# Designs tried in a protein design chat: VHH binders against Origin of replication complex subunit 2 (ORC2). Part 6

Target 1, 363 residues: Origin of replication complex subunit 2 (ORC2), of Arabidopsis thaliana (Mouse-ear cress) (q38899)
Amino acid sequence: MEDIENIEEDEYGFSRNYFLAKELGGASKRSAHKLSDIHIVDEQELRETASTIEMKHSKEISELMSDYKTMYSKWVFELRCGFGLLMYGFGSKKALVEDFASASLTDYSVVVINGYLPSVNLKQVLLALAELLSELLKCKRKSSGSLSKGQETFPSRSMDDILSFLHGPQSGDKDCFICVVVHNIDGPALRDPESQQTLARLSSCSHIRLVASIDHVNAPLLWDKKMVHKQFNWLWHHVPTFAPYNVEGVFFPLVLAQGSTAQTAKTAAIVLQSLTPNGQNVFKILAEYQLSHPDEDGMPTDDLYSASRERFFVSSQVTLNSHLTEFKDHELVKTKRNSDGQECLNIPLTSDAIRQLLLDLNQ
Key: E = the ipSAE of ESMFold2; O = the ipSAE of OpenDDE; V2 = 0.75 times the mean of E and O plus 0.25 times the DockQ between their complexes.

## First folded at step 1 (VHH)

Design s03 (framework vhh_8k46_1; at its last look DockQ between E and O 0.05; V2 from the best seeds 0.00; counts 0 for: pae E 6.4 > 2, unsure alone 57.6 < 65, placed apart)
Fold by OpenDDE, look of step 2:
Structure s03 (fold): chain B 363 residues (1-363), chain A 127 residues (1-127)
Amino acid sequence: as target 1 above (363 residues)
Amino acid sequence: AVQLQASGGGFVQPGGSLRLSCAASGRTFSSYAMGWFRQAPGKEREFVSAISWSGGSTYYADSVKGRFTISRDNSKNTVYLQMNSLRAEDTATYYCAAEKTVYVYSRGSTYTEYDYWGQGTQVTVSS
């Protein structure tokens, strides 16, 4: 037990020392170049240029990713031991974590939280987890023949009650846990003290295992050290991927200039790329409809549901509403009432922009 | 990866009954919600029924409500679809699916996807 603490301190110490050393050593030459002198390259130009940048060291990166795959079994073992995983390093770790979850967490329920989003409702996350856990526990009780009818229905919807439920009695079954994948636990919506505390409490729950990523070098500084060491029980894994932040970076307020129509389409593309494949497909239905019916106020919501259901992109109205809420929150879709009083959905983009967006999504 | 194997399909007369079974490979069947889908020739795949992890919640398409019953036996890693009062319109290839991943969106809305699909079993209702 002592040796694990020392290794964590050394790794944390090294990263901190490296950062401090860079901060302390950089008494170097204040570049007289005012930030104002930086010709802010049009975001579009930057993105286009960035897209043309041939990934240097593709072979090495591929090898690195292959090496990471060899660690998946170890990571699973660590989770089983009661640890959370914190993935850090240069580059987007989203694909890596997703691959890990898909390949190695097949025996566990997985809940995915996109922490890079502008808003995250942690209460709803906890409710979802509680519901899932309740179902899992019911299944286990039935299999063990224990007639204990105790419908441990979490009685109240308070955060504390839910967390208490998630902590549950340490069921002797060490494998009874839900994996919570958090992309960018250092995301802006999760940085407030209340959110951090909630996440810390969640991480300490016996039936929860966190797999989280961080992208900011200073992310460790965003958390109370005591919280990190005592509550999150994280194993830190250095896993630089060198992958572009195509999804995570979209939500960073690009202080960049007045959003040309082109910029809006690009932003939309990035947001859509953060959605599930089915979410994307639902949006595509809407987009295709709008392109085919340019003179209409939009696609009736009922028609979208029918179309989405028929294509198996949604199983229920509730699911569709979830997607629509996401679309609305990101201003990808607006609601209008048509002449018949029906609620219609429209994409606030030009037809050309929508076409481009669809092309981007099909890549 | 969980492998799903559906069985129990066949030929039945209108008004008849069939019971479909879907066996899942793996140790953690209870961690999956299970669903049945069907696809008729020339039609899109449609939702038929779903059952929660514990079996405490069941869902049915309106077209099959009252006629079909979904159940599961976690000890056998199997989900069942009892189909009664079969109609010609029930003729389709039936697919079993397993749901594992829950996605939480920004406002806390949750979305689940079926992660695994089995091979289809043919159900033909004909006089």
Scores: ipSAE 0.178, ipTM 0.664, lowest interface PAE 2.5, mean pLDDT 81
Fold by ESMFold2, look of step 2:
Structure s03 (fold): chain B 363 residues (1-363), chain A 127 residues (1-127)
Amino acid sequence: as target 1 above (363 residues)
Amino acid sequence: AVQLQASGGGFVQPGGSLRLSCAASGRTFSSYAMGWFRQAPGKEREFVSAISWSGGSTYYADSVKGRFTISRDNSKNTVYLQMNSLRAEDTATYYCAAEKTVYVYSRGSTYTEYDYWGQGTQVTVSS
């Protein structure tokens, strides 16, 4: 429908321009002679300022939250029409979106993805959704007199196969939906183009409705026009909460703030500690090599394999490559070629951050 | 991976107090919300309390509000549950847990699933 596309494009354009303009305008007030020399505000200073504002205006913030509740029925209607809901604005939106889901999405099964966590794995998300949908379809058949037998087995299926199941035709006379809530769809484990394309495909599945939040000003740049207009089908909702980022704040810096060296190492350590012990030890070998060879472009992959195999942390190249894939997916390691043409791996952190990371991992 | 060790359970008379602790090993503790759950024999595990990574937000089941207090000390990688005014219905094995990356709630329920669980500690409230 032409009116729907015009409305969505206008709202997307407004929101995208807002994020870009805020980044440019904010920098000009605080520092450099020109925008190319942007002075970035420390996240700690911004967090402290936000806390002070919230203390002074707690009553007004509470009234604002109550006002959002009056819009819940409209948001449910928009979801039923096939739109995605995209929540943006200052402050954590986690409590607001979860209140909306618990109060108003009672006809849906709701799956929440904490996208701000670096340990998010889309294959696991898709498997959980497929299992849930299979259970829901069995229950719907029971209500219609069908007998439930057999377990769908999804663990060996490709992501494409799982998405095809989630996009399958609706059964019976009533649609069966799962509402997927993604806190920070722009989170660290989800920012790569492949993950975003998978999320866009998920959002277009017949059994799926999507609600998401964003905090990064560059989040709209993750999506091309097809993803926005044909797959996500976003309706943009400006919902400033001024709530603290008590859960998200470790992993998802505000657009005007950068993590300190200690915060950056802490974020990397958290991701590594969610991996297997052998994976952690492989990373340590690379980190120690990089610290002892600061003038090199990184550690040759063959040397990492040899060192890891000698210590029994890996048994094969395939196992090492699995760990390397996880490191790349979490942005812990980059691949590049040295002057001899060898494939080398490096950790894109300063030496001080790597030292802090190793200290944290050795406890 | 996070290893969780719960302790501090025991026998107490009604109206008494206990303090549970959950020591964690691993780097992920200070970045995770932590929670307490309990399970009486033959019953479902139920939510008791949760605390954000910084300690800035706390959550309680209605059955324990005003009687239990959750806190954390990130320098010691430990979460505490102070349990006051204990009742017979508080008798259960208590478990600590770290927040799950994916969780489900549906019609008739809202819950936070946790990725990592400690071994339980028994709390018995009896005359």
Scores: ipSAE 0.028, ipTM 0.328, lowest interface PAE 6.4, mean pLDDT 71
Fold by ESMFold2-Fast, scan of step 1:
Parts: sequence; structure tokens; C-alpha cells
Structure s03 (fold): chain B 363 residues (1-363), chain A 127 residues (1-127)
Amino acid sequence: as target 1 above (363 residues)
Amino acid sequence: AVQLQASGGGFVQPGGSLRLSCAASGRTFSSYAMGWFRQAPGKEREFVSAISWSGGSTYYADSVKGRFTISRDNSKNTVYLQMNSLRAEDTATYYCAAEKTVYVYSRGSTYTEYDYWGQGTQVTVSS
């Protein structure tokens, strides 16, 4: 691992990686403001756009995939040099990464983790890797000096002990490693800090090489500088596919939407902080109404206009419509019709999330 | 790697109950997360429910939560979907799917994407 740190950096590649990391994470010196300018796009709209592009431009998409295949030998070389590969871009990367593994990683043992599934268990992953490495090490030391028999009882060991085994002594061949493929390392079961630290430690093990994909624009925020540069040692690859999220999309929209109100509220807070003071105050009126009337379909648009005008936050219907368009563009507000057929505005967050959002705006 | 066969569909009146079964053949059933999906005429395939490999975690679509229960019996290589309080909008072809959270490919083995969709079973809730 120390020897990898002494390898001279690819100046062009590292400059590109630095720039891309800043763009993806909004990591400019004014990161909070830049992050709030990120356009929020409906996942359904993204899937529909990907499907439409695929149907209309199948020839151009085929050319993209062919171009990526010419890069496979370079990606293998990068893995052999100790880099982690991070795949990002519009569309599902599952098929691309799996094609890469099937075409180019046959000389290595490969473990594929479907990180988009909420049921991923890192202890299970570590056990599979330890068993696989144990088998590889037996091949190198065939019937000469048996391993301590206590070392072969992996299921009863702690995660730290398993990670230590996976790191092992550096004296092995540089080509003796297991490739770990993680589809959506930013997935729902993996995005917590403890899981990300475990994955980073795994990536830094001498016997492990990592290929991962991300789809969330905020994925770079999962990692501190030590994780990015020392543990994962990421090389960023922009690989838009325009492929639909047929498998990932099934689990993400239904499971994440129901359990992700807190993360959605934090994104909304960033957006709200970028709004004009009048825009923030119009949103506060709507939020306060919704908290006071939890059993209603939302606030009637006419009532919001009257309240906003009385408090001098808007001077006309045109001004209110400007704010409402901005709220709708950022998915802060949805429109519904009540039982009387009147247009009502609803914030699609839980009451607790709305209370927290209002608290954050008042700081 | 696992072959799946869904069964138990049929005709039922609104408010009725059905139990769907998904029988799996193959050595690795107990290592797969399992799911139920449905496709109504003229609609895209939608998620219904999922269960972890151990049965310790279950997930449900909002439209079926509180009415449907997913379970599995690893000794019988079978996953079940108990459907209660059925509605006309539950009418669909129901599919079971196996999605492994972790795949392991030894050196020299061929990597092949697993076809994880079983044969569907039709559920009709009418009058």
C-alpha cells in the first residue's frame, strides 16, 4: 500500500479527477451556494428520457458502448496499479461494468455487490472475500506448512479481524488480488458513514481492487480526503450509457422514497437557503399552514396569495407564480385539487421534516 | 443460476385472499434476496414486495403495505406472497424474481448475467 503512494501521479488524469470531483460534489470554495444550483430532476423523468434517447439514438449509444470497450485494457492496468475505479454518468452502468468484468477480469476472482439493494450486508461480503482469499492463498502454498487451524474460522470473527486477514502481508505477488465490483456504492444500505469506512478500508487492502459506480450527485460527499486519496485511490471515469435503470430503479424509487424524507429535507434546505428572502417567506407561510392543517390536501393557492400579499412578500399574482414555478422546479411543492376542485399546494415531506426545515431556515 | 416457478394465481372477488408461491430449483436459493413484481395490462412492471436472503428484512410497496405479507421457507426453496383484502387494481400477472446481493466468480470461471425472472401467475380480482 505504501509502495502505491510512491508511484508518480498521472498529471493529466489527476487534474481531470480533481476538476470532476469539484463539479460532482460542488466542492468549490463556495460549495454551499454552488450545491444549491444543482437542478433536481425527477427519477421518472430521467428514466423516460433515457428510454426515449435509447429508442431514438440506438446507433449513437451502440458507438458509445463500443468506445468504452476500447478502454477496458486501460482500466485493467489501472486496477493492477492499485487504483480504485469509479464509474459515473447518466444511465445505468450495471451492464457496462458487468461486461467489463466478464471480458477483462477473467484472470482474477471477482465479487459483485449489488449496492442498490437495501438488504446488502457487509459482514456477508467480508466473509465471502475471506473465504475466497483463503482458497487463493492455499493455491500458492499447496500442502506446504498448514495454516493455523484457528485462522480458518471466519464466520465467528469480527469485521476488523476479517479486514486484517484481507490486507495480509504485502509479500504476495502484485497480481494476487480479488476484484470487488460495487454497483451503486452510494446505495441505500451502504451510504452510512460506518459502511463507507468499511468499504474504504476494504479498498485499501493489499489483496483487494475495487470497481464501483455512483448515480447520486452528492456521492462525493460520502468521503473525506483520506478515503478518496489513500484508501479508495479513485480514478474517475465518465461513462454515460443512457441505459434505463430497470433493476436499480425498482428498488430505489419505492424503498428510498418511503425512507428518505430526512435526506430529501436536507436537499430542500440547501435549495431554500439559495432562494430570495421573499421566496423563503412565501415557503414559510405554506409550511406553517400545512403544519396547522395536517388533515387537509394542502393550502389553497388563493389563500397563499392573500397571506403573502398582506405580508408584502408578493405584489402581484405574477410574482407569486414566479415563486411557485421555482418551488415546483425544485420539487419543494406539488399541486393537488381538493374536493371542491380548487388548486392546493402541498409540501411532500413529513410534518417532522417540515418542522426541521423551518428551524434550519431561521438560523 | 436459480430457476423460478410462480403459482397460486386465479380468480377472486374483491376483499378475498390468495397465496402465491414461488418454487426455486438450484443450490443457491438461500443466498438470494427474493421479490414479487406485478404487471397489469397496459402498465409497466412494478415492485410489490421483497424479502432478504435470511427472511429478517421485508419491504413493501405503499399500495400493498398492510394487506400483503411476503415470507420464505429456505428448507422448501419457496417464497410466498399472502395477499389479503384484494382490490380490482391488484389484477395483474405476478412474477417472482431472485436478486443475489453478492455474486462470487472464481478465477477462470465465465461471468454470465443471471436471468432472474420466473414465469408469471395471473391474478384477477373482479366483481
Scores: ipSAE 0.233, ipTM 0.457, lowest interface PAE 2.2, mean pLDDT 73
ESMFold2 (binder alone), look of step 2: mean pLDDT 74; pTM 0.735

Design s04 (framework vhh_8k46_1)
Fold by ESMFold2-Fast, scan of step 1:
Structure s04 (fold): chain B 363 residues (1-363), chain A 125 residues (1-125)
Amino acid sequence: as target 1 above (363 residues)
Amino acid sequence: AVQLQASGGGFVQPGGSLRLSCAASGFTLDYYAMGWFRQAPGKEREFVSAISGSGGRTYYADSVKGRFTISRDNSKNTVYLQMNSLRAEDTATYYCATSRYTVIYEGNTKVFDYWGQGTQVTVSS
């Protein structure tokens, strides 16, 4: 049934996108014809036509979002009943799911996993969830006057032990759970069978509720029958947004448009806005150095570390390396060796693009 | 409504100490991670310190590690930042923040989405 529903949705979404593209194409075609017909270019009419098309798209998106907001109370009820929520449909669902969590899950602890990022580490997520659940259970026992018997040595435990702890006793308070939001559960770092099985086991834990999104029609092929019906216990929600994948799309393998410096700079700005302020500041140090030394092969890694520490942006070499790994994964920074054999970091953008990025980031 | 009220700022000389307080109302701190951030004049907002809901984990920016101490008193619904050996570069407006997303990775400030009104700290000779 799920396969049939997915096929029908794809046809519906294709038709919807076709009508939107057809309307845009028709108006553009009329504008192009008018330009050919009239010797003097009517810039005002072109602007008015574009504004009208954008206004229609904006109204339709706003209407869809308003409709989804009426469903929020039902989605909360479904989570309380033990279901996982699976969001699918054309367009980015990131903003919708974030708005749902912000508006309707304020009474619960919420953990967000950005599955579109290649840097996702499920063991760190499980450790964080176990620590959070330990704290929640301590608060419950404090209220009842019971002794706190939680063991807080989770980093040394196996993933099986952590998952067992998160499962807990089945007779617990049904409204005491952590909600885990997974943007793109079909994302690059999560697509392997081992990660998917870990997420399925996590979803089956009595203290965990899962809200996830998928973008690929083949995402259901990640799961066997046991995972779908006994572990995830999915309720499928068709929530097309037609919103662009501006954030998620940056992190998926894409054919690089060589020479599209302005678009690359815009893409980099979106990535940088998703980073922590410390990560952004480390990038700013590198960018400022590169603008000040345009004839060099980049900034030596040791110099970046020293500058970042003195400016209070990193706590250790490990912290810096985490930022650098994230920069490299997003193609914001590349490694080169200088004439002295030192590792140097280079932003593979023109000086003008780097100046624009710094301007955008400081606003 | 969630409210965060930061207080305790003021004027101090280099080498001095201040204790900032962040009082929360409209929710229970036991379920939420808390963070302190600062914004110096003409600079972007910087992470300073964070503490988990139980107080079991604390995080510090390199520049304040060993000088600042974050703590919480869940019975008073309050988080504190003890600032020792203050320097001129510590001059900033200090903000406290919390998240409906309770997991803090080291330096990951994107999880904080509820911000208090800041308190000004000026370190000057």
Scores: ipSAE 0.013, ipTM 0.371, lowest interface PAE 7.6, mean pLDDT 72

Design s05 (framework vhh_7xy4_2)
Fold by ESMFold2-Fast, scan of step 1:
Structure s05 (fold): chain B 363 residues (1-363), chain A 127 residues (1-127)
Amino acid sequence: as target 1 above (363 residues)
Amino acid sequence: QLQLVESGGGLVQPGGSLRLSCAASGFTFSNYAMAWVRQPHGKGLEYIATISSGGSYTYYSDSVKGRFTISRDNAKNTLYLQMNSLKPEDTAMYYCARGGEFTYTISGDKVTYLDYKGQGTQVTVSS
């Protein structure tokens, strides 16, 4: 059934012996120097650093931001030269990377992937990139007239076919590329070997440039030497911000302090606001059902699926299950069997808390 | 094998009507949202109409709202587009398309991608 998946797992197994510090001497002169600047922080040090970030004075953050803005032209030049940019350092890099893109990448198409979200679907990201590239290439060659009409077909849903399409030379223009920003390329949905290999192949495509951030202590262990030096072609940028992980921290366990995992209306609202609009709407259906049926043990899963599909919020059981997995991972929804043996979904909050959540989501 | 086959296109005078059909095979048609998209000569793809898997919800682009009607017959695995009050600017290659399994966000904006589209049928509106 799955020969391709087994082969990729074996290759990743060999990559587990990759040690960045010990392998720096084998890299090129310029690459080795930049890689030596990275420091691995253990989980306890990350927790201690994260706990102090909120208490840092705004002046220090402002000074760092000013320094980084002077580097933007250099970062653009590095992207034009074919390098991937990898941002690391204490504090959230989300605002910095988004400021860089909005200030310095206006001449390029930019796609932003929130890798800190467990619901990120890499297959749909690649389909989106292929459709965007197809449109950009068509616009550039519009003067060819009738010649383009018969040759345009929808790319196969095969990952290999999509990546082949994204890899040129389609135009041969070194400055014709899509910038892909990946917040937390080491995030929960992306850190598996198959996803990392797909991202590495994507980064090696002539029409794609990557700008990524990392926060996980084991992030360097995600990549073998080929991925780092030939596919991603990483330039490592140390960019401590000391900014709080207000959004990412909800989804990144290493940044969140251990303690009460109990959801409140306010914490649940923050999680929900970070989900896709379809995910939010699926949750609204469940919440509205629960408020209308207060004496029941929850909404039958089949009923949620039917309601969600009729409103275009999900296209299949697979997409619903993806949303439900996200809800369950954040303790927004729990599953139990009713008296009839049916699987039912329950929001473990009071009716008043659910009403508050719906109010917050409708703003 | 997944297949979408469009039919019903042709030459029509302004103010006329056409009914497009799309025969779907190789997948469970009733499980997917469907769409009609068009591509005028030398222009990009334009979304015309979408319909939910059960047919309860429909959405139309402003350019065709009130003139075009999307419908489906799940028993026959067929999608339809009834086009009334046709204008010269409706001239395009019309494609039947299947809604994708997943929804993706680009720069914070929600995007739903088409998983597959057919070969198309040409609609020409001219006097």
Scores: ipSAE 0.000, ipTM 0.156, lowest interface PAE 11.6, mean pLDDT 71

Design s06 (framework vhh_6fv0_2)
Fold by ESMFold2-Fast, scan of step 1:
Structure s06 (fold): chain B 363 residues (1-363), chain A 125 residues (1-125)
Amino acid sequence: as target 1 above (363 residues)
Amino acid sequence: QVQLQESGGGLVQPGGSLRLSCAASGFTFSSYWMYWVRQAPEKGLEWVSTINSGGDSTYYKDSVKGRFTVSRDNAKNTLYLQMNSLKPEDAAQYYCAKVEYIYRTESGQTYFDYRGQGTQVTVSS
C-alpha cells in the first residue's frame, strides 16, 4: 500500500518539478541556443516561483513533513551512534531541521550555524562551543563553590587547541554531547577547503554531533573519502520539502547558485609571500596593468613578457612561463583569449582586493 | 534586551545619496558582525552588505558594489550604510540585523536572529 502511495506522490513531485523548470524558462525551449541566448532568472523571480508552488501544494507538503516527523526518533538514534546527518533534497530544509531539533533534541545543547550567510566566523563558533562544553562539564561535577585554578582561557588559544578541548580525551558519559546544526554547510562562507576541514575535525570530536543541510549541486565535491567516512561519518537523508528559501534566499539564490570559489585576497597574499621576489614583481606588473585597464580582458602575455624583461625580472620566456605556471597552479591568474584571439592574463579578484594585495606586498 | 534602531531614510532623486544609521543596544556591539538587508514592496528580503566586528572586512551584493559603503563606530555602538548613485531599484525598507548562533542549554536558554523596525528609502525622479 505504501509502495502505491509512494508512486502516486512521485507523480505529483514530478509535476511540481516540471512546473518549476518551466517557470524558470527551461522546459519550453525547443532549439539549441547559444550561451548568449540563455534566459537568466533573477533572484526575486526564483523566490516568487518557489513561494507560489508552496501555496498551491500545501497539503502535499504537510504530508511530506508528517512522514519526516516519524523519522525523528531514528535520526536521534543515529546521532547517538556517532553519525553525522546530512539532509538533502529540493526546497528549504531549514524549517524541517529546526523542527527536528526543537522536537527531538531537547535533552541536548544545540548550536545552530547559518551557513547561508556570506560570512561565518568559525573561530568564534568554536569558542562558543568550548564555553558551552565547559559549562556542561561543570554542571556534571559537584559544586565546590571555589573557582578552579587550572581553568584554561579559550580566547588566547589556537583553533587546534580549541578542537582538542572539544574532542575531550576523557568522556565519562557516552551520551554527553553538543548537537551542531549547520544550515547549508555548502554555503558561501563555509565552502572553502580550510573551513570544510575545520568542520570535519569538529564533527570527529567525541563531544560533538553534526546535523547539516546542502543545496548546491557541487556540494558532494567538497569532501574526500576520509572526510565522508571517518570525520563527518555522514548518513545521507533525502528530504525534499519544496519549501521556499525565504530566509536563505535573502543572502544568495540557492537553487541557481553558481559556486563562488572566488580567490580571496587573504589566500592570494599567503601564496604570494611564498613566491620568489622576481615572481612577486612579475605579479605586481600584471596587477598594476589590470588596475589601470579595468575594462579590458586582461594583460596580453607578450606585453607582460616585455615589461618583465625590461625590469630584469625574467631573462627568457622559459623563466616567465615558470612564474605563470606557479600563478595558475595557485589560481592567482587565469588565461583568457580576447576578442582579437590574443592570450591575456587576468587576476580573478576585485579591484579593491588587488589594491589591498599590493599594499600588503609593499609592507 | 537586544534593540536595533534604523534611521536616515527618505526621498531622494536617482543619482542622489543617503546615509543610513543603526543604533544598537543590549549587547556587546564591538564583538558582533552586522548586516544590512532590504525589502522592496511586494518583494522578498534581500541581503545588501556585511561588516565584521572590527570593521576591517566588508561584503556587498554585486548590484551595490562601488556605490554603497558599510562602516561602523564601535565607540558609539552605531552601524552605517553610505549609499551613493542611488537607482530606482534601490527603493526599499532597509533593516539593520544582528545574526546570533541559536543555542540552547538543558535549561532552555535561547538566542535568535534580531533585526530592527527599518527605515524607508524612496528613489523617484
Scores: ipSAE 0.014, ipTM 0.283, lowest interface PAE 7.4, mean pLDDT 72

Design s07 (framework vhh_8dlx_2)
Fold by ESMFold2-Fast, scan of step 1:
Structure s07 (fold): chain B 363 residues (1-363), chain A 125 residues (1-125)
Amino acid sequence: as target 1 above (363 residues)
Amino acid sequence: EVQLVESGGGVVQPGRSLRLSCAASGFTFSSYAMHWVRQAPGKGLEWIGNIYHSGSTFYNPSLKSLVTISRDDSTNTLYLQMNSLRAEDTAIYYCARVKTIYVFDSSGYYTLDVWGKGTLVTVSS
């Protein structure tokens, strides 16, 4: 995996500090130590030690990936036996599961569902699976066109009817199934009881095999005993990868999630200090407007563009939009429509917090 | 450079047999399911059949008795054997690589992932 070999700055810092602290702590035989009792180590020596730890970590990860590839044949056999495969362990399992499907499931139709996306709709998934199975079954028919059987309409069918169709042993071929891969079956769009029960019923269908991953600590609480042993029929595979959540983290922030919807003055100050000078100056215009108009819903977007252009902080609407996207991504600014239907931008902080941020930006 | 090159087409008399070949390069041929598709002049695409990695074959029911699909993984070659050719079989014949992996949010059926420029088969008279 290329993502495993290239550690991100934040993950590198955490890994380095953890392993370095563990090595340094193990060097002393004394039962108690104070900070003043620790030997001062040269910065160059600390870098070399951290580099050595990183090399050992990378080799260990490479060995794990090699071991998992030797298990692929067993995983295929387990799917053929009717088991669902449940992948768990530290790190993103997305690349591992997709490599498994690409390398070992080429004889089957594979449908990948990104459960970390909030846009996932199970009825649409079931409709797609039913239509795919319908086409696979048509190809197996011996008869050249049979009455009105081809006029079947799936979009108007209930979920129960669709699941009944997916369950039916129409072909009699035990190796004829669709493999469904669900990245983060514990994801935000799927974790409700009705969705989990639908997925369990889907997993029990004779034409469906399920491979899923979980990352949430509470994922085992989603399922009762019947779901685990009779419907999903889970085989649990511990597959730590230590890979970063580069894709999932955008929608389902598992590694860096500290879950606050409120932007604090302290976190805002750190973000603002990392912005380009032009970005900081655009933010200052918005902040000054909001402080001067405390009873308004925010600054109109067109007014911000005019002010920013006149002060030479932006050259075009595209340039302004890039700054606004960055502000919104860091929750520095929210969009709201005023009573006149006009799009307005507001900083979701108190006036005192905004004044403090403006002082910090002038240092 | 992933590519598929069809060959073996030409002018054939009615009632005769013809074998088409498809040479694959730039990917691990033995890992992919392969399809044959044809297009008659002025008509839409017509699916002929497929062959999976395992060697299992599935055919269009209208063509099942007239065609046989096979593969040689040692030479990265796909074959279509056609028997009892009729004027209606006049078409451009394409081989196609189809991924078995579909991302639901992209909304797709069996689509042709990679296909060649085709080989023309003309059944005379």
Scores: ipSAE 0.018, ipTM 0.289, lowest interface PAE 6.0, mean pLDDT 72

